# Designs tried in a protein design chat: VH-VL binders against q9p5m9. Part 26

Target 1, 257 residues: q9p5m9
Amino acid sequence: MAKVTGLPEFEDLHTKRKWMLNHMAAAFRMFGRNGYNEGTAGHVTVRDPIDENTFWINPLEVPFSLMKPSDLVHINSDGEIIGGSKMKYNTSGFAIHYEMHKVRPEVICVCHVHSIYGKAFSALGKPLDMLNTDCCVFYNNHGIYFDMDDVISMPEEGRRTAKGLADYKAVLVQNHGIMTVGTTVDEAAYLLSLMERSCQIQLLIDSATKVGERKHVHPTRAKAIRENADNPVGLYTAQQPNFLYEVACSNGELEII
Key: E = the ipSAE of ESMFold2; O = the ipSAE of OpenDDE; V2 = 0.75 times the mean of E and O plus 0.25 times the DockQ between their complexes.

## First folded at step 7 (VH-VL)

Design Y03 (framework fv_imsidolimab)
Fold by ESMFold2-Fast, scan of step 7:
Structure Y03 (fold): chain C 257 residues (1-257), chain A 123 residues (1-123), chain B 112 residues (1-112)
Amino acid sequence: as target 1 above (257 residues)
Amino acid sequence: QVQLVQSGAEVKKPGASVKVSCKASGYTFTNYYMNWVRQAPRQGLEWMGMINPSGGSTRLNQKFKDRVTMTRDTSTSTVYMELSSLRSEDTAVYYCARGYGFDEYGTYYFDYWGQGTLVTVSS
Amino acid sequence: DIVMTQTPLSLSVTPGQPASISCRSSQSLLYSEGYTYFYWYLHKPGQPPQLLIYEVSNRFSGVPDRFSGSGSGTDFTLKISRVEAEDVGVYYCMQSIQLPYTFGGGTKVEIK
């Protein structure tokens, strides 16, 4: 049985891989349901538990809302397909994601999707303000990548994104959107949806500034909230209702491991 | 400010070993590969290998096979390059250089370099 | 191993005049979707080497705009539009598409 109140533990790494791939496919279905999809844009990478120098990524041609574990593509660090569905994938997206995996071994999952409010907010070139208690997990816990050049390679873009991300859980990529990382798929996916909602809420508040003044969460309270909320087990658990919903809607295409 | 500070000059006899250190500061030590590059007198730059300071894994130039060992100490943010069975042609300035990159080889280019350590091999 | 060939071996340049250095690789340095694993370094007298140009044409932080890189595949050029006294040193090209990473033989630039 799945452990809802703690991180699942697996003695068999093949079972762990199956668990990870089902959660990865479910995350894509959640992103699709929330409208975080735009053509072939957006990618999630997950470090393989059996061969930790290899990664799973979404295929280019499968809609997020229809993603199955069997659709996922297994690649080595050179981007060569070594297993899975063997469908075409976004090689540029992998180049960017690989930078986070390379410099931070604890990063198991990197999520980047094209979402409306994250893209809109990223164009402002400023950090998220602490305007509600839920967004405080990002208090001094997200970076900004400032795009200063017109044309750079995808690997250079990945390196600059990794620098902007620093040791945090999220980065706002100027004129591009949101990227999040996690020690599990569920952590990264939950953080991405939370950052998107936080961007939306701030933009809504900013549109109402002629009616009232902005009231920030007190810095001491924001810090306390962040320190409580920014934990791998809590973030994994927060994603479980979304995972279970996607399993229920999958017509047997997703499994609880 | 990123700084890489190397140990001082060494004079060794043929057949001895030398261990050069490179102490990093001003960034997260485990987030970047560290490379070693040498330059013999009147010769060009030659890549020796690299170490991932996080896991300690290395990728070495096969020219130095069986003679070079790279290690790190995360508590002091220091990388070490040890070269054994020294020959007169190993006389060179040895540089550590921070690797910046994304592929499985661990580096694209070297953005910051140590000041260099002169190793002289003579009888 | 990928061989990097630089020409010329040395240049004597009058201050204010342009300089051009070429580098040729024994195989293409182009990777997936347009990235080229090619760089230029400058080794000034008494200093460690320093990065000048990364990814063929991008100036590293603090590098003056009189330096420019160009090229593709196997043929690359570094140009200095107006050489200054501080530009004296040995210039090296490098590839990192394949282990072992390899440098060109160097081009010594000195003031006439």
Scores: ipSAE 0.000, ipTM 0.388, lowest interface PAE 21.4, mean pLDDT 86

Design Y04 (framework fv_imsidolimab)
Fold by ESMFold2-Fast, scan of step 7:
Structure Y04 (fold): chain C 257 residues (1-257), chain A 125 residues (1-125), chain B 112 residues (1-112)
Amino acid sequence: as target 1 above (257 residues)
Amino acid sequence: QVQLVQSGAEVKKPGASVKVSCKASGYTFTNYYMNWVRQAPRQGLEWMGMINPSGGSTRLNQKFKDRVTMTRDTSTSTVYMELSSLRSEDTAVYYCARYGFTRYEDYGSYYFDYWGQGTLVTVSS
Amino acid sequence: DIVMTQTPLSLSVTPGQPASISCRSSQSLLYSDEKTYFYWYLHKPGQPPQLLIYYVSNRFSGVPDRFSGSGSGTDFTLKISRVEAEDVGVYYCMQSIQLPYTFGGGTKVEIK
């Protein structure tokens, strides 16, 4: 019986960085494979393990599905490129992500995409209903950015988005998309794809209202599921099938560290 | 060609209200915020507030919050600024100014790129 | 409120000579998106204000290359390499990093 639990441990922080960048590139490939692309929109930021006040972000022009570790851009807290690829990146997107990292040091990764069902559901201005057991990790564990009309600068938008995220794992950005956070790339990436699927499922259920009545997961059960599922090790492990698949499909451009 | 055309000069008595208009053309009216900035005689520029012409929501300078109302009419691409309980110190030229902001993460001009010609409001007995 | 302080209050310059105007903000205007939310406007007699420089150093369309902006954080400078008669007016700095948006007190530029 093989071991299926636990986060990898690293004595060498350079090895940890390499691990992190491969998982980050794999997450983008998963997003691309799932069609979470919208032009140059969407970004992932990851706090560097060696210099914790610096971050890695995707370049603006590289397709998600072709992302490799060498494409990633290393920036400081002021947004200056200090390493990695020297390609242009989304500076406004970084400003918003930085607000999450700044107020919550445990947030290592922030994922944001303009995916179809996330955008569609965000237009409803309401939280997810607990209509299946898988989405219950978000039970009282996701926020909403309600007020888009009032935000007029990147600093204000970033602060309001961070307030909407609060201490939760995700935020629905009204008329825009979804954003998730994690203590690892894998955690944030898994939560993002799960949120997208949760949005899709609720929209499908709402479309089928005449076939039957909506049956919610009982609040007691939803709470118990969230308390069990919202854990860093479990969420990391849940993403591993996706990571391994992207490595297998990368033709040697991604590696298991 | 972007143009902002404001209504004509107004003379009002203390305690009255004034409503100034700003008609936009040459761009998609609902894609950009509209700001109001005034200049009293021998004073500098003072920001009053802004309106999102899409939803109609406003952000107002606290100094004016209880006296100023900003509205828009999307059918005529026109923004309005109404200032109530006028005082002599409200005598000023009032400008509308476009805030070049589209809400896209990779685009946004957070400065006043085009201004109306100004509307002189005189408050006198 | 962020306070914007301009010096000098007025400047009288011989045509063809350079001019320099300073603006200081009470707080840093640099944000994590690498943008510094600082601008220069010119208000000519009988005309509405017009944008000259955005994000510290970028000239707005149609603005002559004799105008240049520089600075960082809280200290900013507008330079005119050769002042022309058409440059007469009041120059205002502005910040848009925080509401309410605020302007400097203005610097009047006149020809001798």
Scores: ipSAE 0.006, ipTM 0.591, lowest interface PAE 8.9, mean pLDDT 88

Design Y05 (framework fv_imsidolimab)
Fold by ESMFold2-Fast, scan of step 7:
Structure Y05 (fold): chain C 257 residues (1-257), chain A 121 residues (1-121), chain B 112 residues (1-112)
Amino acid sequence: as target 1 above (257 residues)
Amino acid sequence: QVQLVQSGAEVKKPGASVKVSCKASGYTFTNYYMNWVRQAPRQGLEWMGMINPSGGSTRLNQKFKDRVTMTRDTSTSTVYMELSSLRSEDTAVYYCARYGFEYGDYYFDYWGQGTLVTVSS
Amino acid sequence: DIVMTQTPLSLSVTPGQPASISCRSSQSLLWSDAKTYFYWYLHKPGQPPQLLIYEVSNRFSGVPDRFSGSGSGTDFTLKISRVEAEDVGVYYCMQSIQLPYTFGGGTKVEIK
């Protein structure tokens, strides 16, 4: 049978948390390896499996490429540190991510980075064109958030970003970067890397002199690809080569659970 | 020269199955999708589905999904459409039609000659 | 499903006179690539259907210039400036923007 077989299932929620935190740390290492970092910008939040109204987030001063499960900070919905490493974290970043988790309980992970091509493409204020088959998971499956004229608080910005995300898997934040969501850390992390590469490919096509006609993926094919590719098990599986690579490079700091 | 040659006319009883073939030549078989379109007597054209000959994946019209199967044989450059649980209203001419989906030809450029399937008791 | 409504049902035309066929779609056939996924096919007696016009107004190879397509959004027209004997057949509009692909009901063109 050629079907993808299953997400891990856990009877013990403490084991599930450990699995989740190792995949979260690995995602940061992948982001760092790919240069998706800009100072202290960029955050991943993950809903806790034991107390679903609490979240895990990265500390401010740990480099993405060196992230360990023990570095991650456990916070409640009010932003109070309740466990983990107890290091300082980005409270504004959490406020924005929290609004996505709040309106969509199925969203376990929110990833946001200030990567080069995501930032560049976000300045165009338009949706991604379907110029290759890999990006078609985003066909009518990503939103755009535009900065408003009004000065707004961080929670209000989070609510507007969540509205831009709608029921989709990704949002382009104008002049800022990309955000993706998933039912697992791996799903959200894979989608983020894929969105970054999709932005890069479109910018490369747009920068070429008139060498040929831009050939879009046909709408019916794009829809069919999205319907097939936008599945939690397949997206989790797609991230596993990256996870395994980061575990191999971690010198024992990451575990396969 | 591109050619699509279909199997000959069939007469079937209600409840039987029919398998129509479409043999392609004159191009790379796996590079073009193949569609099936039918026309019942005094009715218009009706799209049934399509197959990607490369991977064998299909997209089927929901009206026929439970009764139609599309397959291919790359060694003979042939596409098959099998329709089961035949009823009198399935009496129609069945056409295969080539689709240059991946090359930006989002239209049916070459058609087979048609296969008449008659369902009668 | 996108519904394609074609009028008239039939036309009887004196040779050399013009003919016009209309097609309406239940939703816009324009996609974000600025292309409209709309086509005209001709089904002549004893032959398989053949492509006549693609993307609203482009004649397929070998199609005479007396055939022209026009329209936008949901309303489309096929015009034959001077109908000839070889134009006899049933004309079908089609959309390929959304599965299932759907055809109009057809317009039969015959000579008086």
Scores: ipSAE 0.000, ipTM 0.402, lowest interface PAE 18.1, mean pLDDT 86

Design Y06 (framework fv_imsidolimab)
Fold by ESMFold2-Fast, scan of step 7:
Structure Y06 (fold): chain C 257 residues (1-257), chain A 125 residues (1-125), chain B 112 residues (1-112)
Amino acid sequence: as target 1 above (257 residues)
Amino acid sequence: QVQLVQSGAEVKKPGASVKVSCKASGYTFTNYYMNWVRQAPRQGLEWMGMINPSGGSTRLNQKFKDRVTMTRDTSTSTVYMELSSLRSEDTAVYYCARGFTYPEDWPTSYYFDYWGQGTLVTVSS
Amino acid sequence: DIVMTQTPLSLSVTPGQPASISCRSSQSLLYSSGDTYFYWYLHKPGQPPQLLIYEVSNRFSGVPDRFSGSGSGTDFTLKISRVEAEDVGVYYCMQSIQLPYTFGGGTKVEIK
């Protein structure tokens, strides 16, 4: 097929890292603006482009809406801080996220937040219904992790979450929230906000079932939409309006690379 | 009063192409997908593909994708199925069948509710 | 591809007696909506195929009530309570939950 615009390419990996960290900080600002905050909960991990066995993560006490690239913490696979900001981060969250990165090398970014509709829908223990065309990227493309009445370690919880995620783009974590993955920060962040909105829309429809009949997207159409929409370039592009908005609102704290 | 009227029987030699037509009447042509299904002698029904008459987009069975082309003419409410590089195994009755309604239309079931009379295509030396 | 398996291959029935035809799919045809994308067609000699049953159990317009469909998930049954001469033909099941749409191999119903 004819080539579309494509993803940004960088000759210098330090420039690529700078690009990545600006997009990561912008994603947090978007999450904060959309109210995905819950105390100190929520983490994003991103595989470093220079040393692919190391990761960037948000510090524990920086508000999402004020996140700067300089706030981000660089850690190795053992969770030791090796660069960036040397602020405290959520070590349990990293242990969970690391299991996704470990089993799927193509996963560059893992996003997880304790957002209202993700938490609410996750309590139902069922997959999303295809009730609009936008959510169809998740058609047979998201898993469920059923939390058990077990006291288990964080790495074990991470391994179980990774099994629930399978080879999909998202997982609903029962009684907890949503997690998405991507080949770029932008892809994972867009998918997270789309999943949150999809959960909200379904809950609104479910609350109105006595007023009208649920009209589902036909499975054949849903599959076709998913096959078209589940592509790295398209998902990266879909996030760009959000990224540019956060840059415009940052008063120079975020940079377009 | 939905009617699907297909073109007449064809006899073709191996390697030739055949183009079968299906003219729709009694409904809004662009509101329903048109499917093509064939039946070879002593074999079952086999789905070949479908066309959206509104935009002309197609979804084809991978088995036929390299040889089948589906098109439509909205001015005559007619769909066409062209099968190239014919083999003796392509000898079959070819049917057009109306399917897929828009998701907002009820009922939402996407079954083949009306079928054309069939077109026998014989491939022989 | 979803494989649709019909049994039996053929059935010879005395007029007025019941007939039962089975169809099994290689994977579930139940969608998250609660809808099941499963259908029965009848192909009578010299006529095009015609829709009998849509979404497991709903009779299409003009289909006599002696025809009934049942089943769920992967296992489906078509029953004819009293077979009549006009019921002779080949019966086909079909799924439309995923592309390519696939049919069963057919069950031929004949009168003894």
Scores: ipSAE 0.000, ipTM 0.448, lowest interface PAE 16.0, mean pLDDT 88

## First folded at step 9 (VH-VL; framework fv_danvilostomig_arm2)

Design R1 (at its last look DockQ between E and O 0.38; V2 from the best seeds 0.00; counts 0 for: pae E 18.1 > 2, grease 20.8 > 18.9, SAP .584 > .496, off the site)
Fold by ESMFold2, look of step 9:
Structure R1 (fold): chain C 257 residues (1-257), chain A 120 residues (1-120), chain B 109 residues (1-109)
Amino acid sequence: as target 1 above (257 residues)
Amino acid sequence: EVQLVESGGGLVQPGGSLRLSCTASGFTFSNYAMSWVRQAPGKGLEYIGYIYSGGSTAYASWANGRFTISKDNTKNTVDLQMNSLRAEDTAVYYCARYGFYYRSYYFDYWGQGTLVTVSS
Amino acid sequence: ALVMTQSPSSLSASVGDRVTITCQASQGIYNYLAWYQQKPGKVPKLLIYAASTLQSGVPSRFSGSGYGTDFTLTISSLQPEDVATYYCQQYEIPFSPYTFGGGTKVEIK
């Protein structure tokens, strides 16, 4: 498998769109391989590189593990299908994701899945502890959205989630799971899998309650690790082994461009 | 328990303006989206627009630019400002609330309506 | 733009008859469809949501069905108090204005 390093640059925006759609499909295949799929749940939205007021989203009924670039749905800010696949998609999921894209125009990709450990940890109403160096990318860089148990519109749900996200890269959505954002598909997807693993690790440590004191990464060191690790080029690069693996397994349905 | 009471209807000349108000009670007003719907005499229901709990609005294309929805969480009111009125705007104007549950974009409670008549 | 088409525009039936009215969406809306009843001189009342779920207090003679583009409201045994105009409304697209059908006026012969 070829190694891919560094964030690619494109002058032709149609080539950039093709690149983005292949990476979006690959992210879904990685999510499926890791077991983050759950029926029709889970959505990724990506801002279109040509018309930045429009978005791409996964269809409802295509399995994550079989996602192709041609399955992806192109929608405008009103939720109308304007291109790509004409398949059904989760309009409520888009409504929520759109509020994050709207408040933070630099966010290219929003990821949300109903993964096991993210869901489990999100029910605890607390942030991740810095229990290893890998999760320190989330030090003062993830928030919590607390569900208030009221009935609200999907745009309001999205606005409340966006408040919990703040200027961070991730948010724990109470009783739902995790959301991550990035300036590339790969950045957001890598952060999603990292947060899922971080939730798993913390739940395992917490379940070992008969074992002695937990050792936390000191806040000064955690801050330094976050400042080094939370960058678009590094996080894009960190995702490339997953992308290359999914391309290799795709029987030609995904391309490196 | 839930009550929606519209007011401000009446007779207005073509080209005129009128402001309708809907006062809500019996629920936590600030957390709910509200809508205005009208019904011309002998005709069907016609969506005007809505205002989300956070204050953002959307309108039917025929209403955009002429009608404005606003809310005041302190007074538990949602208002409809209507400008450049025409004879075809003669209707009963209802305020309505979105449903209580997740993804409930249907209208579970309606006010009694207020009549607006546009004629010279 | 999304168009909701109701059929028929009016009908007359006898007490005890089975009444069926239909609503067609120009684009797929899953099951995000509501039905409203408006009796003469009254305000609209929510009857059914999610295509087939009865609102609390609605008589069991009312039922709804459908998915995608084609939806049906059925009154299994028409009663005198069911004289009304019935409207469908889609609510699948959260950013677009919601769309009502044109209505179906139901009368007793």
Scores: ipSAE 0.000, ipTM 0.382, lowest interface PAE 18.1, mean pLDDT 86
Fold by OpenDDE, look of step 9:
Structure R1 (fold): chain C 257 residues (1-257), chain A 120 residues (1-120), chain B 109 residues (1-109)
Amino acid sequence: as target 1 above (257 residues)
Amino acid sequence: EVQLVESGGGLVQPGGSLRLSCTASGFTFSNYAMSWVRQAPGKGLEYIGYIYSGGSTAYASWANGRFTISKDNTKNTVDLQMNSLRAEDTAVYYCARYGFYYRSYYFDYWGQGTLVTVSS
Amino acid sequence: ALVMTQSPSSLSASVGDRVTITCQASQGIYNYLAWYQQKPGKVPKLLIYAASTLQSGVPSRFSGSGYGTDFTLTISSLQPEDVATYYCQQYEIPFSPYTFGGGTKVEIK
């Protein structure tokens, strides 16, 4: 991936927060644009840059496509609303994500959606095949969470999901959907959309096996691509076209900070 | 018919330990999470903790470290180990079955309870 | 912390009366609320789950309603066998999944 720009630096953490919230809202709008909205399912959590024991999360009732920074909810580690909007949020989702953040302290953003192809592919309970160069960022860099049989608490589900995620950037939750992580909102959001498309592509290829044999990217090449692509700056950069698109379409509701 | 029968209650001195057991019948025990709930005399219900079908446990903040829940799927039993007992732990202790519905953390069946009295 | 507040703590009514018990959650819990009946010296019994779904075997005179923070248990026609303490319980909030209300003691005049 091309490194067109670096990560922005902020002297003022309040400005950084504003930056993060705008990118968070933009990510949701992208998700909405891509059709990832499924009722009240799906959520993104972002660790606050000022109070790192607190998080931002999306409200339940706002369509992804209409998400504004002012809609986002500020919550503490106990799930109590401490700022932002006063709208309700997915408490179960936060419980799960909170465990992710605890296990992976470097993770700033966790993304989870119930998207069509992520759900479909996750039902197969297998990892992605390296069938194109774009998905190679996930070469030995995504996990699977299989254990959906137990009636367990949300925190426990989070811990198990985190185990499946390991030190990877994404995890396929069987019969559930996609979860991605990043050191920026943009990284996590980009990876989520990429994983969704990767699932779609694989399902298409798998359905076309009668007309041709699947060809895999050679493991050596796949590894090389991952090593090049899996970096915070490059993945942030990769999301910028999507971000700018949402800003341009927002009628001033999103801003470049 | 679903049945839950607690045992092991009795009189114990402060600082003592006691192990309660609950025997389940009438359902596929291994498919359900089980919980322990107590009720002090003349007081309300208070949950202690629970154990999931796979063996994972969770506890109330006040109970964590002093109470331990375990289960044996081969015997259809769930146990509550109580340590460092105090007078305020005096209560009827119930085992309860976790409701079998999607993410339903309610209790659809309860045992008759066993009385634990902590006194000098 | 999540708090479940029941009202009233006790009531006395006549046979055949309509009885209403309220449970209020300090936070929104959607419909993740259960009601229990505990007769004196007896096992707690599940009456309602999901705020309004009647448990199998429970008389139809019992009903539950509510969503969000305010919930109600109604006995349309109080019977002598309904003398008991009733408890609400939330199971939505992950960090406090088993919070009970304080209970409502129902007696017959």
Scores: ipSAE 0.014, ipTM 0.493, lowest interface PAE 8.5, mean pLDDT 91
ESMFold2 (binder alone), look of step 9: mean pLDDT 91; pTM 0.908

